# VH-VL binders against o46895, part 37

Target 1, 223 residues: o46895
Amino acid sequence: MGSNKIKNLVQYEIQDFVSLNKMDTKSHDSLNLNVSKKSRYLLHRVLTNQLINNRSGNACTKTRSEVEGGGKKPWKQKGTGNARAGSSNSPLWKGGGVTFGPKPRTFSNKTNKKERLLALTTALYLKSNNTKVINLDNLDFTNLKTRDLVIKCSNLIENYKKDQKILFVAEPTASGLWRYVKNISNVDLIYTTGLDLKKILQAHHIIFTCKALNDVKEVFNEQ
Short names: E, the ipSAE of ESMFold2; O, the ipSAE of OpenDDE; V2, 0.75 times the mean of E and O plus 0.25 times the DockQ between their complexes.

## First folded at step 17 (VH-VL)

Design p5 (framework fv_izeltabart; at its last look DockQ between E and O 0.02; V2 from the best seeds 0.00; counts 0 for: pae O 7.4 > 2, placed apart)
Fold by OpenDDE, look of step 17:
Structure p5 (fold): chain C 223 residues (1-223), chain A 125 residues (1-125), chain B 111 residues (1-111)
Amino acid sequence: as target 1 above (223 residues)
Amino acid sequence: EVQLVESGGGLVKPGGSLRLSCAASGFTFSDYYMHWVRQAPGKGLEWVGYIWSSGSDTDYNEKFKSRFTISLDNSKNTLYLQMGSLRAEDTAVYYCARESFTLEDWGPYSYFDYWGQGTTVTVSS
Amino acid sequence: DIVMTQSPDSLAVSLGERATISCKASQSVDSSGSSYMNWYQQKPGQPPKLLIYDASNRATGIPARFSGSGSGTDFTLTISSLEPEDFATYYCQQYDSWPYTFGQGTKLEIK
């Protein structure tokens, strides 16, 4: 059999996420993904809060006092046959101010740290069968083409479809990885310092670096 | 404009050696896999081998591995195919081709996007 | 090595008619949701020209009358309505595994 197309690419170690966590639940080296049915509600809450918090809240309309113009009464109070009017900036007029229109505001909902972590753990558990762990320590980013890494990583995913989303989770120091994934529409990269529940849930496949997995283990197991 | 121009073809006796050249313009080799593909008269295409970067990544069709060597001169932006122990069956048009990729439409995909016009090698007694 | 087998070896078709060329791989060339199969057109005295990549995507500048389909081991190139310039030899090529291999070619001739 001929060698795979990517045989000459930088070698990396691939491990199954589930296999890595089958180790004794008592081991500090395993990610405890104990999830209860009640965690679904929590997942929804945390996700909703994340979405709310991501709102910009910059919508702004001008009230009658903020609209340029006015000051002069459009017509006399009596004797014109028209309805009484005090200002051309009235919200009753075209070009006037907006009554009860949107004003800049902050959208924020607090989420407890423990709840957030539990939600993340639950999400990772749900995606565990579609999660791979890769060792990038032997990768020389200076000698790799963007395509090579992507092709190599994609080849790790069973039954991959082009429309499926792939999420890379890397350690913050893996800055070079961004260069390889930034131009791929169905691939996202997040760092362990900013685990995004939404992205995890949206991902069809998740790929952890070994270091990223260790970071997550440390954080989750300390709680 | 991307252009590949092969040269070095000619008549050679069996057992002889020949070095083919492919001069590239409009791009640098450092970003591409460069390939040799040959075509015997009236026959199909046969992949010979590829080289990438400074020559650190090279592979051959097993059929040619012992006799052919692919190399690059980056200073001249030229690809070479050194052929030894030539046989009559090596008579063919030899093409250099650039392998490219695209990230569009849920890529990446790989393909030969640019080819030279080819250089003819004839091995005959 | 992956063996690529085209059928037929030669095809005679009239102008304006549909032409269909088959390419069969000895093993699957699919990987990660992609088909590592390309189609090339070659005219006499010219190098091959890319027509289709990833089994079904037309290369830049290729007319819409050219289409590719298939997956796994079975691939098809279709020309919906033949133009005079379409009479050439067509090759399928896999890049799933080394060595890269081509089909033996299908010569499309005017009937």
Scores: ipSAE 0.020, ipTM 0.518, lowest interface PAE 7.4, mean pLDDT 82
Fold by ESMFold2, look of step 17:
Structure p5 (fold): chain C 223 residues (1-223), chain A 125 residues (1-125), chain B 111 residues (1-111)
Amino acid sequence: as target 1 above (223 residues)
Amino acid sequence: EVQLVESGGGLVKPGGSLRLSCAASGFTFSDYYMHWVRQAPGKGLEWVGYIWSSGSDTDYNEKFKSRFTISLDNSKNTLYLQMGSLRAEDTAVYYCARESFTLEDWGPYSYFDYWGQGTTVTVSS
Amino acid sequence: DIVMTQSPDSLAVSLGERATISCKASQSVDSSGSSYMNWYQQKPGQPPKLLIYDASNRATGIPARFSGSGSGTDFTLTISSLEPEDFATYYCQQYDSWPYTFGQGTKLEIK
């Protein structure tokens, strides 16, 4: 009873995306997902670290009340000026305006990798009731239209609504799918080489390709 | 505007049960962690537990874990607290609260940004 | 559980004067250079309202007379010039470790 994680088997029915029929018999695949017993804490911590990495370079993590950082330096990601900061004046920066130090968590890559992986598998488990697996082998990308993709998504997902976000998770060799996904505002795509915790949690529905599911088994499942 | 409205409080005897409701409006309910926090008469705030409004992630203060269940109904944007085996010390005002931490804020900060007005539970013989 | 202890339990202050409220955590609530500590105000008959997040950041719409400071285990809420609407109970709250915990409260009364 000492483990802070639990293995969970999640099974998926595989559907052919073109026809939306299952094969002549039910075809299934599965993931064994490690799920944190403290999922809310883990997800918050990992998302916070992801956000800090996006906002910080060599600069320390400062509050808005200490340093006005938006839009003035090349390493800031916000990109806007002072119009929204109210009446605060910029203080003189001691030490030259760039800081180094142990404050960022980016220096503990090995520990952060295990924590990040557990967060990803935990998130996928929490989304498992809204996750589908499809086979793309018969899809002709050269003749696919954006409207056809929208229709197939609406048929695949029970009670689909246009305001719901759909995330495709695909193998890197499925680059043809991106051409059509980019034209649909509520549909996004990530590849198995770049799984993104924020996008997984943000999605209302997740659609794996069969090949993508196999890719993540080698990363997430014990081997 | 964001609103949270609790209901379902009342008088119950020790050992009894109650279900509290929290009706949510003015935001996309399914994107947030929702919490229950209670306040005994003349005392401070005590966290009860949370649920992610998409339904699969929930946890509790260990003090309540065996007796309280948090659930929701997405068709009504309503959060519930089912309380069983009630004791006199469970007498309190029960608040529902929305947690600020979402992916859309991109902030590392977590606090309860909206609270309901509370509903009173009295456990008395 | 991290115990949050506020001082004083009650404080009477004249209008226009400065009030300070302390909060001490049983262990550090700092992580990665941030203090995972919030302050709430609760006026009589109302739910709590966020004042300060992460020790020192004023929430949207909170007057400049409210400020927070401190790190590690020791934190302070300051009201620089007390106004009539500031009589309330004030709570600190940590979210560094699960579960979230609140201080016992400090009741601020106008003399």
Scores: ipSAE 0.121, ipTM 0.599, lowest interface PAE 6.2, mean pLDDT 76
ESMFold2 (binder alone), look of step 17: mean pLDDT 87; pTM 0.888

Design p6 (framework fv_teclistamab; at its last look DockQ between E and O 0.03; V2 from the best seeds 0.00; counts 0 for: pae O 7.1 > 2, placed apart)
Fold by ESMFold2, look of step 17:
Structure p6 (fold): chain C 223 residues (1-223), chain A 126 residues (1-126), chain B 108 residues (1-108)
Amino acid sequence: as target 1 above (223 residues)
Amino acid sequence: QLQLQESGPGLVKPSETLSLTCTVSGGSISSGSYYWGWIRQPPGKGLEWIGSIWYSGDTDYNPSLKSRVTISVDTSKNQFSLKLSSVTAADTAVYYCARESFTLEDWGPYSYFDYWGQGTLVTVSS
Amino acid sequence: SYVLTQPPSVSVAPGQTARITCGGNNIGSDYVHWYQQPPGQAPVVVVYDDSNRPSGIPERFSGSNSGNTATLTISRVEAGDEAVYYCQVWDSSTAHYVFGGGTKLTVL
């Protein structure tokens, strides 16, 4: 996949989340993102594998699948038990390009890890025009209301619409943010320890904390 | 609100290059949620996908046309373009530009063409 | 390459139900999209992901997809529904879009 990628520098203006209307100190940070030359193929392949692994992790448990039969999992949404092997024409949720069945398989973790990283960086690049970086140092979580978060998001994002999905990406130590994000239907949060390709692709806007950007910067800038 | 408009010559001589531009208004071509595609329809016949582009320049082409087709993007003008070389009478068609939704409701390659231009007839005639 | 098969025409009287089929080997494992193209106009999507309806499309448009056949159903057909209807999938084996040949709906 190395010959099928191009590095792209993305620069971000760091904004103070509390004082978006007036910035006292303006600074920038950047991310070198490897981007696949065949981004549609890569994103499809990696997302399909992620979804299958999340739902098919119990494929070796015969009681949950064989005896109960006919569960409406994403991989079986269109078929019955006899259609466990996928079709070559199936989309990613229906097992396209993936062979289902209880077969022992061994795959190289390094190949999957490299592909997953490239998919994440490709997705972040494609969302880069809708990505903002914020500084949370001055945020008072004890006085923060859900409505205040909505207002701050609307000020940060030009032409913000209430139907648009917002994804926060934060460092694992920013646990205070989750308490407020969980109350907003169009806002979600992931941590840098659990980057999620599906949530990145579904987001209309992505908001990194400065610390989260630093967490991923070394990995993404090294590739 | 989002509108796509094809523009370019309606008449092209055989062996020359067909060149069309799609102008996007009421929305940004630089959104990571969409591909931008060209589809054609010969008179009285069905739809044929030509190719698609992301704003990064990443392209996918119909294999039957790949050797003759180039799709490009100009994000500063909010436009993408089609060039089809070495045309013959068989390339006479209505050419549509369209937006492909990629990631939101469809999750990945479950994409469909949710906004279409009006189409422009290109005739290849000597 | 993957081929989608549609009947060339379907005729129904106003108020009746039209069913337009899209045949493909194991098409039930794909997501199928349906486009309406009125005479002289660009196509518009009327059903996506087998059965979802875009905003502004009447509830009388519906879709289903199982086995080797996807079906667009138009109940209480009106004269304004007269158009050509195309099905479409994304062929994951070749990474390309495939359209059916189109079905002309005639409202008698």
Scores: ipSAE 0.123, ipTM 0.584, lowest interface PAE 5.6, mean pLDDT 76
Fold by OpenDDE, look of step 17:
Structure p6 (fold): chain C 223 residues (1-223), chain A 126 residues (1-126), chain B 108 residues (1-108)
Amino acid sequence: as target 1 above (223 residues)
Amino acid sequence: QLQLQESGPGLVKPSETLSLTCTVSGGSISSGSYYWGWIRQPPGKGLEWIGSIWYSGDTDYNPSLKSRVTISVDTSKNQFSLKLSSVTAADTAVYYCARESFTLEDWGPYSYFDYWGQGTLVTVSS
Amino acid sequence: SYVLTQPPSVSVAPGQTARITCGGNNIGSDYVHWYQQPPGQAPVVVVYDDSNRPSGIPERFSGSNSGNTATLTISRVEAGDEAVYYCQVWDSSTAHYVFGGGTKLTVL
């Protein structure tokens, strides 16, 4: 039974999310992850709504009135042996307009704020065993190379595979972190101001900054 | 150009401690960008990773050798060293030091050894 | 323990293509690296991260990795390609670098 590669990164104050949350439960500052099994419902609903809301809705076709050309009747009404036609832009013709084709529209589906928060909480709970917390305050971003960060953090992930997704959750002020993670194909970064349920659910591993975790705690515990 | 050179005694008695040093030239060991590893190869056999060290002193060891292996780094000398205690005939091998590197394509411990020393034969014999 | 399985030997005529396989359980989910070790010399990486070539390595060397098998392909094999080839991965479950048993490529 081999142990996972865990490096002692004293400088980063790396903690297991579950362990940290347990410790915090003794303090009034723990993330309340009281998730009911019934909340799994909400994950689907909220996720679906998110997906709907993310639709661009930019598909556009031209109607017969919007297609360039036409104006002149292609042939006289009678005596040609051809079918009657009023315009070359008719949807019956190749190159004509499209009847009832897609037009730009906005897709929106509102989700109750409480439901959204509950869904996020549930998602984080489900991913809690694969969540780590790091303290970026001890990181010198001025001299840190992306490679160095990767080397240091790679050992945080247990049973990592190349096809697995890593999600960083940081505070909005952690602007420097983006520079280090943007070039890594399987790593995404989100901020606490824009927690993305889809990304949380898709992530195999989640890494919180301490500040991000605190932000989330504040928001979620105010429920 | 980066060069690694192993140095140490070629003969060690059973139960003694094997000690090797790798001297790095053409690059600094005091970089967080790389790990520095030891790999051995018994005569006529395959490669076996022994352990790796980061410039900070953080180490990874082969679980099968962990109890006997100590790797250290001396940034001032641009060297890292291997100590293997309680050696037996089974520890007779060519020992290589190598630089451990990876790409940024994916986040993970997918390192490979991109630069190797020439290796030094260490024979355990009475 | 994660085990990488290589054929002990592969023989190929000059100018032909040699394929060396490295088998492992779900090895396709790991990055595989390949080393060439000529007789009496240190290993040299010829393919890293499944399919990438380091600078200085001829285009004749290529790698692939999917499913349970990684493959090193050497096209237009030359006498100088005669060596033992090793595959290598990082086993995250045991925190261990694992090498295959090596494949001796003989150029006939």
Scores: ipSAE 0.018, ipTM 0.540, lowest interface PAE 7.1, mean pLDDT 82
ESMFold2 (binder alone), look of step 17: mean pLDDT 90; pTM 0.923

## First folded at step 18 (VH-VL; framework fv_izeltabart)

Design s1 (at its last look DockQ between E and O 0.07; V2 from the best seeds 0.00; counts 0 for: pae O 6.5 > 2, placed apart)
Fold by ESMFold2, look of step 18:
Structure s1 (fold): chain C 223 residues (1-223), chain A 125 residues (1-125), chain B 111 residues (1-111)
Amino acid sequence: as target 1 above (223 residues)
Amino acid sequence: EVQLVESGGGLVKPGGSLRLSCAASGFTFDDYYMHWVRQAPGKGLEWVGEIYSSGSWTYYNEKFKSRFTISLDNSKNTLYLQMGSLRAEDTAVYYCARESFTLEDWGPGSYFDYWGQGTTVTVSS
Amino acid sequence: DIVMTQSPDSLAVSLGERATISCKASQSVDYSGSSYMNWYQQKPGQPPKLLIYDASNRATGIPARFSGSGSGTDFTLTISSLEPEDFATYYCQQSSDWPYTFGQGTKLEIK
């Protein structure tokens, strides 16, 4: 092939988060991931543009629509306008097209949507051996404690070490998970509406929900 | 301090097999590419192949692809080179090396910043 | 494969003099405005040591007398004033495309 990408099938075993046992009824799920042959160069370019766009995007409404994707600052502690952080299409109380209207973007390096998607699929492929998929359908969040989440993560991840970074990837409608993740210093959460290349690459372990995996199939099928 | 220590070299007859190890310390494999490079006596350097730290990605010099396999054991922080169907021309010092790409650095660099001391493989009747 | 050709294969230079080593790639090693050409020093019985990365950047701890230049297919390593510890073999290496390849080496000897 003369293209700069390689299509790879990645299979995941789906595990029930409550029991963490292998289930007889558990099916595998999979992603076809395009992987750049020049992955280091692509990842560097996209990460650099992410950093530059975050600096320029303090005034850009489109860039500031997703706080997890556009920066590391926690918007979850106190929402103005009644929205919690992590909601899709939520407005920012400052920085959206109200205060910092269009400005010249003389120092930004732009990447197109196709390059960003290829970087994301490349990163997910590189992390695929450290990626798990879980089913949350039977989880009762009302009785879940932070220490229970830590224990479940340590049981899910073979040879888990507490200094390792864990990234949850969840659908935007996942109820309650963020309140537990925010209290654990080595655990982070992103939503499928705001996939973050830096957080994916920094993670030692990635945990998808089943619904999040289905969401990313739809996003990546536009490739 | 970053250290790479190769082991497992020795004398092997033609057609034999050998597994080399590279124990890493002073860094975790996280988000690094690790490499094997060899050097025949009195000759230059020859790249063997690479592996990404998770083990998901390997790529080989086509010269070796059918006979050599690179793997990792992250629980032991150790890189391996499994060599089969060895020939006299495989006689060399084998080095493991770390590639410079890291997300913490944000740099585009693709160079080998740390090398082990090497382990010698001799293929002789 | 990108073939890396160094010249000369060996050279003899007096202490304090300038040494220049050339490396020519069979095709461009540039990508996105950067040249993916590295230089290593190797002394007998030792592993290679990184000197220069991306054509012109000195690695940490490398003396200022070492410099690299060039782009595309033509690259040069220069040692501006030779010290006794600089007598070694020098390799260029491209990291632009697989397989990564090294030049055949240039042995630098005291004249």
Scores: ipSAE 0.400, ipTM 0.684, lowest interface PAE 3.0, mean pLDDT 77
Fold by OpenDDE, look of step 18:
Structure s1 (fold): chain C 223 residues (1-223), chain A 125 residues (1-125), chain B 111 residues (1-111)
Amino acid sequence: as target 1 above (223 residues)
Amino acid sequence: EVQLVESGGGLVKPGGSLRLSCAASGFTFDDYYMHWVRQAPGKGLEWVGEIYSSGSWTYYNEKFKSRFTISLDNSKNTLYLQMGSLRAEDTAVYYCARESFTLEDWGPGSYFDYWGQGTTVTVSS
Amino acid sequence: DIVMTQSPDSLAVSLGERATISCKASQSVDYSGSSYMNWYQQKPGQPPKLLIYDASNRATGIPARFSGSGSGTDFTLTISSLEPEDFATYYCQQSSDWPYTFGQGTKLEIK
């Protein structure tokens, strides 16, 4: 891979999710992101590979040999006035088998780990202006309502629109957040263990938890 | 219209320092890699280094890394090359150049689309 | 470093004739189906001018007589019919890896 990278230090402001006040602590508020000069191409390639790999490949049709029935010749070879036919399961017949129809297969396209990471960092960089980092330490999940979450998001995000996609990126242990996010149509949640390029790119706004940001930092710094 | 104008060249003694400037007009540095390329008299082109995103990224030819520094002033839309410990072999015309890529593909192509007229640096005792 | 080697160092060609300049890279300059090879023209007292980018794409304003070809490590600049203004020094340049490197140049002279 060509050395056409940009190194960027992105700084985030950490906000308390409950009060939406900016926190004074500067700890873990920055992320080093590598950006590809070939951003679109790289993103496209990695995204395409992701989509290919996500294909189920379960489409299945029956061939003439797999269709139930047949075996007996529909009519004698000559003297009937009909076209010659060998089996009622012929693909020429209604209800017959399918020739060259889809069969279950595995879709796989290997993506270079470095490229994938570069794509992710690039995507996060591109979304950096629309990324917020929140501290959930003061959040009481027991008293939180879905409506409250929406309100908080609306207050947290500048120029919030209901039709815009919001992506939460949380640490795997933030299981309580899922209960509320799952009921919001325009909000999605991913964990740091499974950063999804597609979801990052589709998101209008990204919200990181402080812990998630730290997880990502660790991963990216190991590069 | 995109224009690049180099300045700051001149005569300097060995061991001296010199700061070159490249004033850009018609575009902002934010989206472009800016480069310095030099050409010794009667010789070919030699890449010095690049800068991007208001100084967030720099990369140097290892030959120059210890002596040269590239920087930007966004407020002035000016690119700089600070040269130190100058040697006779540093005598050259110094060009600033903009690196561009095809917008449609965000970077399959990378090329120097605009160059300044150059500024001459002469290192002599 | 990727070393770019042009051939020949100098070329004498008559007006109206075809000129061919070769550039060889010590390593492949290809990435994902693209070749990061550029060609520049330089006249005395002037900065380099972009002619061809990505091996075969003609820059804006460049006459059709200029063409680039090649991939991997071998590239060619062709001028189909030389005009008086085409006599200059030509450089190939790779942008595949740091440091960016140029060929030593080919001086095209009138025969």
Scores: ipSAE 0.019, ipTM 0.542, lowest interface PAE 6.5, mean pLDDT 85
ESMFold2 (binder alone), look of step 18: mean pLDDT 89; pTM 0.928

